# VH-VL binders against Probable Rho-GTPase-activating protein 6 (rga6): the designs that were tried, part 32

Target 1, 235 residues: Probable Rho-GTPase-activating protein 6 (rga6), of Schizosaccharomyces pombe (o43027r312to546)
Amino acid sequence: TNLCKFTFPTPECAPPSLLLPHIFAQCVHFLSLNALHVPGIFRISGSGPVIKAITEYFYSPPHFWLDETSEIFKRIGFPSYIDIAAVLKRYIMLLPGGLFTHKDILNLLVPLYVDSSRVKVPIDIRNEMAALCFSQIDSYVRFSILCSLLALLHQIATRTQELENGMENTKDSTLMKPEALGIIFGPLLLGNSSTDLSKSCPSGNVNDLMRFETEKARVEAKIVEGLIIHWPEVL
Below, E stands for the ipSAE of ESMFold2; O stands for the ipSAE of OpenDDE; V2 stands for 0.75 times the mean of E and O plus 0.25 times the DockQ between their complexes.

## First folded at step 18 (VH-VL; framework fv_gevokizumab)

Design b6 (from w6 with light chain S53T; at its last look DockQ between E and O 0.48; V2 from the best seeds 0.00; counts 0 for: pae E 2.7 > 2)
Fold by OpenDDE, look of step 18:
Structure b6 (fold): chain C 235 residues (1-235), chain A 123 residues (1-123), chain B 107 residues (1-107)
Amino acid sequence: as target 1 above (235 residues)
Amino acid sequence: QVQLQESGPGLVKPSQTLSLTCSFSGFSLSTSGVGVGWIRQPSGKGLEWLALIYWDDDKRYNPSLKSRLTISKDTSKNQVSLKITSVTAADTAVYFCARSLVYWDYTGDFDYWGQGTLVTVSS
Amino acid sequence: DIQMTQSTSSLSASVGDRVTITCRASQSISSYLSWYQQKPGKAVKLLIYAASTLQSGVPSRFSGSGSGTDYTLTISSLQQEDFATYFCQQYDSWPLTFGQGTKLEIK
């Protein structure tokens, strides 16, 4: 994976010294500037051929930069915002083990953002604890990806909120709220711990295991939702 | 196969204590993550959650009825009991017990239910 | 407490119809929602959990959707055995709360 040698503008609420793959950095940068208000961003799949072409471009050295003059646009045209978002999502999806490689991170984050009504710990302390969980990420590249992504998602969430506040009585369900973003990125970020399900499921029954997996995904979604909402305080 | 069955007095006088028992099979309340709850339904009305007890003897009560409710378990008999004190006509309902599993947190939907037992409060 | 509202108390439909039942929460419940089927003299049956996941053994004609505060149970093609009362329930927060129910009757 080619690391970004270019200085891209850092998204709002992102650390300044991130080390990002080129494909990821460019996607984040582009979306941050142009696609914060796009309905269905990350939910809509995008064009398969376009996503493939862009992905292949970045994985074929010496291609590490995509701009308006790139030959690829002559072949596939200019990608939509949805396509760019899809490329970013796919990149994350293909990361082995997700961004949180430590299995215990999920267990640590659950009481912070899922059972908030039961854990009478102030949100500021919970956010600090979440930040400590991030220290378990031993790869700086993965850490950078996580931070930049959460920064972007926070921006999208914020923009969504602003738009909703300006629209009297029209709840646009197509806009990406933190909950919707959490549903998408929860499982992607916290990874698939399918190997541990047998140990964590109370009954060991196949049906219960399936339910367990579903609930796990929900918990992951809730955690990421929380992280998106509180990202400036977690950072 | 998971099965639950409610038993109760059928008729209770006002101001008395209602005692209900849930007998279950196909699972154990000694197993981590297992819970058993009580839900009631007045005639022609919706469902009302009453209480839930877990394998570790942790208990949850509906706040509106907490002062009158006592839930307990006998793991060796695969039974859960519910007591409701100072009953009134408003407590007339079909009472259900149901299983609830804990996965990552104390979530409380119910995957298996009993048939229910009718309890009438009347003088 | 989170209030669950099923705006339609009763619905008439015919076999083969597409039926939709709605449930609204007073606040976001983050898809911690289950749908139940109740028939007289039978145990309540879990149909859908996590807002959109089909319980094992439930026919595929049943589906759930929704997020935030608004949720929907859909029966794509109503069968004779589907005439019953349907309840939604949130398990996002204590106390657990149910909708008022929607009775599906034969037209």
Scores: ipSAE 0.268, ipTM 0.723, lowest interface PAE 1.7, mean pLDDT 87
Fold by ESMFold2, look of step 18:
Structure b6 (fold): chain C 235 residues (1-235), chain A 123 residues (1-123), chain B 107 residues (1-107)
Amino acid sequence: as target 1 above (235 residues)
Amino acid sequence: QVQLQESGPGLVKPSQTLSLTCSFSGFSLSTSGVGVGWIRQPSGKGLEWLALIYWDDDKRYNPSLKSRLTISKDTSKNQVSLKITSVTAADTAVYFCARSLVYWDYTGDFDYWGQGTLVTVSS
Amino acid sequence: DIQMTQSTSSLSASVGDRVTITCRASQSISSYLSWYQQKPGKAVKLLIYAASTLQSGVPSRFSGSGSGTDYTLTISSLQQEDFATYFCQQYDSWPLTFGQGTKLEIK
C-alpha cells in the first residue's frame, strides 16, 4: 500500500528494516544524504504550493524516490531542502493520534531529560529507561517514524556542532542546534499526550491549569532536545 | 488568599543555631505538587535561595550551605521551619519564605512570598 | 551552578518611558526564567514566568522576552508604582539562582 521498508542511510543511526510511509521515507532519505548543513531547516516555512504538490504526487503510487528526474519537478522545479523538510514536518503534524498513545508519556520522560525534575534518574540507566518508554508506541510504523526522524535530527545536530566548532560567534548561527530542533519538534512529537489535570488541580484554579499547560511546551522541547543529543545511546 | 508569614528571633549570637518558621494560609502542604522554600537577602545584596520542601517531604538545599541547613514541615499546623547552624555575621539578612508549585514534576519559581523577617547575627 | 547576571544595577527613568531590563544566564536555561518585583515594605511579586508569560493580576504593560541565555523584561509605559527593584530567577537547574537585581529609580 503506502508503506515501504526503509533502511536509514547511516545504518548505525537507526534499526534496520524500518516500515515507513512512502512520502516520509523519501523525505528522510533525501534530507539525511543532502541537507545536514541547511540553515533554518525545519524553522523556515516552505512553499505551500510546492509542499502540496509533493504530498499529492508521492501519495499517488507508484513513484518511489525523490530525485530531479521525477515528472512533477518539471512542472514546479526541484524543491528546496526547506520544502522537503516542511513536507516531513507537515506529515508528522497531521498524523492521526500522533506518535505516542500512552496518555502520560510526559510523566515518564520528564525525569529522564528535564534537569530540574525532582526525580533523579542515574545517567547509567537513563537511556535504557527511554528505550522502555518507546515500547509503549502502539505500531511499528510510528516507531519507525520516530527512529528515522531522531536519526536525521541527531545527524543535523552533529553536523551543526562540527561546523560551529570552527566559528568565532555561534550565537548568530542559523544552523539548527538540538535546542532549536527540540522547540520545533517537542509539540509535534509529544503534544498529543494527555494527562488528567483535574487530579493535579482539585481547586479548579485557572491560574494553576494555565501554568501547567504553559510549562508543558517547555518540557516537550527539553525532552526532544535530550533525545536528539543522546539518540545513539537510546538506540 | 494565599498568605505566608515569617517569624524568627531577630537577633542571634555567632555560633548559635538560627531557627525560622513560616506560617501560611490559603493552601496546604498535603496537596500534591505544593512546596515551600526559603530565600534570604543580605542588606544591599541579591537574593539567595536556601532550601525547598515539598508535600511528600522531598527536600532540596543550596549546596553551598547544605551542611548547615535543615528544613522541615508540620502539615497539621501549616508551618515550615528552617534551621541554620553555626551562624556568623555573613548570615545577617532578611529571610523570606515563599510557595513553589511543581508543574510536570519540575521545579519552578515562587508565586507567593512572605514579607520577610530580619535576622541579625551580632556578637 | 547557573550564574544569572543583570548587567545594569541601577536605571533611571521617567513616568511614561519604555524601560528594558536585561538578564543573562551563564548557560542556556530554555526559557525557564521568572521576573520579580521588590518594593520596600511590600511582599515580593512574581511578574513573569516561563520567560514571557504574564502572571495573573500583573498589568499588561509588563512583558518578557528572550530565549537561550538572554532575557529581557520590558515595561511599555512606566507608571509611578513601577519604581522598584527587579530580579530575574532561573528554574532550569538546581540550585535555583537569582540575578543581582536592577533598581529602577525616578529620573
Scores: ipSAE 0.399, ipTM 0.749, lowest interface PAE 2.7, mean pLDDT 84
ESMFold2 (binder alone), look of step 18: mean pLDDT 92; pTM 0.947

## First folded at step 20 (VH-VL; framework fv_gevokizumab)

Design d1 (from x1 with light chain S56R; at its last look DockQ between E and O 0.01; V2 from the best seeds 0.00; counts 0 for: pae O 12.3 > 2, placed apart)
Fold by OpenDDE, look of step 20:
Structure d1 (fold): chain C 235 residues (1-235), chain A 123 residues (1-123), chain B 107 residues (1-107)
Amino acid sequence: as target 1 above (235 residues)
Amino acid sequence: QVQLQESGPGLVKPSQTLSLTCSFSGFSLSTSGVGVGWIRQPSGKGLEWLALIYWDDDKRYNPSLKSRLTISKDTSKNQVSLKITSVTAADTAVYFCAHSLVYWDYTGDFDYWGQGTLVTVSS
Amino acid sequence: DIQMTQSTSSLSASVGDRVTITCRASQSISSYLSWYQQKPGKAVKLLIYAASSLQRGVPSRFSGSGSGTDYTLTISSLQQEDFATYFCQQYDSWPLTFGQGTKLEIK
């Protein structure tokens, strides 16, 4: 896979030197510029044909490295920000082994971000420990993908907060809060990791398994929500 | 903390070469994604982009002035230089250097600026 | 070259006012737009990037909006320190180009 140099537009949200697949970098870049305030982004399904077209374009040289983002997407028929977001989701979903290759990464993150009867970890320690978890990623490309994605999600969350602060009533807001983003990306980022939450499935029956999976998803969502909110401090 | 400071001759005669230096701290041009650009502003007028240099020594110039502009960097000294040849009264302006980042494969805007240095072209 | 036009060169306002500054591009710039604040004797300050993203450290009273060719900088409640000249800049295409500037003056 061909990689490109990438610097996230907000330097405090990502390392200055990232290596990303072209398709991923272009999507992140475009979304960062155009889609920070898009209602339902990453939640609303994109167009299958459009997603396919985008994907095929970026895997067909030399288009992905010679053209500017706006020009590329013009050639693809002006995909929506929703479509572009869907490409990112799909890329992460199809990534072998997920972003975290460490088998115990979920177990490491759970005590940091999930409220339990246990002693809460101080925020500073939590951030340091989270950073340590990220250091377990042995692929710089995967690390770059994770950083760029979380940077983008943080921006979206921040923008959402800013916009909602100006609203009298946010109950019906369709903007993407960290919680919503966590629900979407929790399983995508952490779903392939092992967990000790299996203790929640004492009987091993189908119902218990379903409950276990639901709880796992909830935990994953909570972790990613926390990472999104506190991303600059984790980095 | 990112800081930039411009230095120049203050006064230059017509047809001569103007040499400017940008000294900076808080960042390095050895860092991937970093760029430094030059912008000028004539008195009472708008801003005009001149040139930009990247960490990998890639350079961009304003086409209207390209033939007269040379931008270079000394990473070890944290300096960027700009030369403008064959200056005229039209080149009288405050000259700024500014920090930029590459978003994709190019840079766009400038997040940190120097205070600027006035250069007057006069006989 | 892409021409950036700020139709209002000067604007008078009072502290507490809602202020809007507009910038128009000669062609679509796909939100590749930044807003700057310039004060005499001070370094130019980046306020907004990517048309609507607030630069770190900039007060939340500043906001940017727009798409295509038309963009707006908004100050929700003008403060005394906000009287300055404001510039838009596109980075959609080379060469980079700036608007003429809008000077915000005290009424």
Scores: ipSAE 0.000, ipTM 0.509, lowest interface PAE 12.3, mean pLDDT 84
Fold by ESMFold2, look of step 20:
Structure d1 (fold): chain C 235 residues (1-235), chain A 123 residues (1-123), chain B 107 residues (1-107)
Amino acid sequence: as target 1 above (235 residues)
Amino acid sequence: QVQLQESGPGLVKPSQTLSLTCSFSGFSLSTSGVGVGWIRQPSGKGLEWLALIYWDDDKRYNPSLKSRLTISKDTSKNQVSLKITSVTAADTAVYFCAHSLVYWDYTGDFDYWGQGTLVTVSS
Amino acid sequence: DIQMTQSTSSLSASVGDRVTITCRASQSISSYLSWYQQKPGKAVKLLIYAASSLQRGVPSRFSGSGSGTDYTLTISSLQQEDFATYFCQQYDSWPLTFGQGTKLEIK
């Protein structure tokens, strides 16, 4: 894992001067510039051998660029957008301790984005409270991963809306809406958080715990969907 | 063993207030996350959610009837009450109370139901 | 309000049949959907929550599937006790709303 200074290609979408692992930065940069329109991006599985090859080559010296001149691609071909998206997803999945290591992150975020019928506070203030929660991320690298990922997902969601507005028949659309991205990335981003289940499951019986875990994934999806939609305001 | 039982007047005249009581056992409304809701079903028709009350006294009403509905609880008696004002023949239905648990979000389903009580609005 | 539509109001089937009941939401409900069984004069029974998760004590011949706006309840091998009316309910947003029901009758 080497680190590099990163500026997101659309500077209004992310803080300046982020610090990212090289492989993550390459994937985010490539997808942001080339793949905002790709049907099923992050949903469709990539080629396992291609994903493994990319991951191994980018982690081993000498490192090379994610472009067509790299020697790896003469042997395996240049990866698809789906393959590159899968590499990005796998990186987040394998991140030691997950992206959010703050205890009880769900207890902080649920009232802000999920339980809105109880919240009398305007959305702009709720977004400021969310930003304060993110300031507690213990690693600038993890913070940079979050910011660059949400910037990319916001762009994909925005492009999807633009493309579907121009479609004559949206039934054939497999483009990725914020809801679909939230379903994919909710568990990935929030599922490793430390959560005291005794506060979340009053009865403590096994069936209630199973349902709390099932519903946890859906809450995680709703939070990430909201973050994708409102990302420019959270910045 | 969770059990709920509805009780009501059976017959109510138009323009009067309908009062319903849900008596339950096997759970307490002092327990965090617990709620009790009311659902009705006119004869041969579908189900309509009316109201929910939670352990923390948070109350939710169907907006189409909100001006006529009042839900309340008596935690020490294990009872929840629903009042519907200014009833008409359209309020004739079987009324159910049901147990709910909060699973991260207050929106939820109903895992235990009473048998229902028929209320007829007739002159 | 999210409208829940069960396009089939009545089905006739025989013991042993595979039965599928459908439910459509007027907007995406993100699998926040439950299925209920109702028999005349009896308490309503929760069968499925979260679109596909089986409630405790419900026989494994019941299953649920679907996502977005389209959901199904399947009974893999119909039993005599399964003749009832089946309702879907969304819990994505307030107000909570139910489908109009599908009555499953003996052929």
Scores: ipSAE 0.385, ipTM 0.725, lowest interface PAE 2.7, mean pLDDT 83
ESMFold2 (binder alone), look of step 20: mean pLDDT 92; pTM 0.945

Design d2 (from x1 with light chain S53D; at its last look DockQ between E and O 0.01; V2 from the best seeds 0.00; counts 0 for: pae O 12.1 > 2, placed apart)
Fold by ESMFold2, look of step 20:
Structure d2 (fold): chain C 235 residues (1-235), chain A 123 residues (1-123), chain B 107 residues (1-107)
Amino acid sequence: as target 1 above (235 residues)
Amino acid sequence: QVQLQESGPGLVKPSQTLSLTCSFSGFSLSTSGVGVGWIRQPSGKGLEWLALIYWDDDKRYNPSLKSRLTISKDTSKNQVSLKITSVTAADTAVYFCAHSLVYWDYTGDFDYWGQGTLVTVSS
Amino acid sequence: DIQMTQSTSSLSASVGDRVTITCRASQSISSYLSWYQQKPGKAVKLLIYAASDLQSGVPSRFSGSGSGTDYTLTISSLQQEDFATYFCQQYDSWPLTFGQGTKLEIK
């Protein structure tokens, strides 16, 4: 729960002087510097005992940055990159009230990032409108979490593209493309939101409601994919 | 519960206007998100989407035929109409109407279809 | 326009066979894909939406898979009533477009 001032290691990818929970800052810092190339990062499950130990450690006065000399790692060994990614993901998953607390965020983001037949928005206007949407986040800590997360995910996506450009067969790649990251983080970041369509199922039957929720998850994924790809342009 | 039925002239002469009506039950075009579309299929060929009309009177046309197509609705009668002007033999096809919902992405597919009506353009 | 290609126009199979029908999009459609079944004299039936989600009332022997540009419909154990023509359709972008169809015939 303790907060710290944070500067993302690649300054052009995030605003300066962010304010993050220690556990989140430690994970983002470590992954940004060491783990942009890790196959299956955020998709593969980490070790439950290791994740628990790291999470509990940050309720006491820990070293600011993770390294092998930290006291916690004398007990559990140094965690894998997969374990650290799982801690970060779990933190967001358990954030009280979610990252976006207003319920209409999807209605604002759909026309900006989903190929739709209603509105075509020039890319510079899209970026400004997205920045305006994020300025409505009610706490600087939540804003800082969003900025540092998207900076990290953008770096992972960029590194994946660089590595796959050198590969003879990208179909077998387990590196994380923006599409895969969008699927993972879409419901995590946007899942508590709704639109004016949530009350308007034309038949009112359970199967139509199930399809509304299924399609919601896919829209959430597409929005987060777009945010990851275009993140530096939104800043 | 949901049913759609196409009606049309069967035979139309070249250069005339083809008028089709879709009558439906089990849903209303007053309901937010609901639409009715038209799809055609020439004999032994694939499906071609023609037009969609939504509850809010928003209309979408296949751009390859847009200047020839007019879609309209009569919500009180549960009917949707399609007109195709200046028909030729290439417009000979089975014409379907179908129910669609706008989910979260402003497009969609067709979950309930009519049985189709054959229209032949012949002089 | 997004072109949808079903490379096999006709496929012969026997009752009990496992059948796979393929569909390729000219660009990524992000799983905005539906599968339909068409029988002579019958209304077209939606089988699968969102690439892999089974429409209510459709038998569990039907399944869909794929992502990006490449998608498949699978019938795990073919039944007599499954002999029909199958179409894919994308709903990612306007205009809505269909594959050419794959006719599944008795061997």
Scores: ipSAE 0.129, ipTM 0.659, lowest interface PAE 5.7, mean pLDDT 83
Fold by OpenDDE, look of step 20:
Structure d2 (fold): chain C 235 residues (1-235), chain A 123 residues (1-123), chain B 107 residues (1-107)
Amino acid sequence: as target 1 above (235 residues)
Amino acid sequence: QVQLQESGPGLVKPSQTLSLTCSFSGFSLSTSGVGVGWIRQPSGKGLEWLALIYWDDDKRYNPSLKSRLTISKDTSKNQVSLKITSVTAADTAVYFCAHSLVYWDYTGDFDYWGQGTLVTVSS
Amino acid sequence: DIQMTQSTSSLSASVGDRVTITCRASQSISSYLSWYQQKPGKAVKLLIYAASDLQSGVPSRFSGSGSGTDYTLTISSLQQEDFATYFCQQYDSWPLTFGQGTKLEIK
């Protein structure tokens, strides 16, 4: 896999030096610059053929970063922001082993972001502990993917907030709030992790399993929502 | 606060080498993602990008001038230098250095500029 | 090379006016466009990046729009300090290229 050097456009949102697969870097870069205000981004499905075309382009030699910012997407015929977002989402979905290599990462994050009967962790401690959790990622590439993604999601969330602040009624807004982004990326980022929530499923019946999965997804969404909102402080 | 200041000879004879220095503060060229570029502007004309150097010593040049341009950095002194060889009257311009942040592994626009230094090529 | 064209080299306007400056690229630059303000004796200022994002510290009366090859800088209500020369710049492809500039003058 060919990697490229990547610096996120907003330095406070990511480490200064990242290493990313070209396809991932291109998507993040393009979306960061062009798609922060796109309604339904990551929620709305992209075009299958377009996603395929983009994917095939990057995996067919010799397609590299050639000192041109957007030539790749030009060659593909100007995919929509939604299509590009879909490629990014798909990449994460298909990433072997997920982004976190530690199986218990969810268990580490749950007490930080999920309001339970347990003592709420102060925000400063939460952020520090979250950062420690990220240190469990032993692959710099995976770390880079995670950081760049969360940086992008944070930007989207921030832009959404800015745009909605000027709106009288935000109930009908289709812009992507942190909650919505959390719902999408929670399972994608944390879904392969073991959780203590499994202990709450004593019967093992289908209904209990469904309940367990639903709750797990909810917890994952909440965690990622929190990470998105507080991302600069977690770094 | 980011600040950049250009310095140069003011006057250069044709065929000689023009040496320019950009001194900056408020940032370090050892910081990942940082770049410093040179742009020039002939009197009454538009801006022309010349060169860009990054924190990792990667360099980009305007292809039309590449053979005559050399950009370098001294991180310890917070300086970037540009040399232009075989100058002609066409190289008479105000020369600017500017700060840039990398969006990918290169680029792009310039968020902070120096005041510029006038260089005249004349016999 | 990508040519950036500002068809209007000079524009006259009054304080309070809505002003629009256009920039056209010879090919699509996918919103990799910045707008700059230049005043005599002062450092060039970045106003807009990524075609529509406002640089920190820049007044909200400035805005950018456009896509593909056509881009616009808008000043919603011109202030006295806004009389200057404005440049567009693409960073879609090497080499980086600038428009020729539009001088905004007082009417």
Scores: ipSAE 0.000, ipTM 0.510, lowest interface PAE 12.1, mean pLDDT 85
ESMFold2 (binder alone), look of step 20: mean pLDDT 92; pTM 0.942

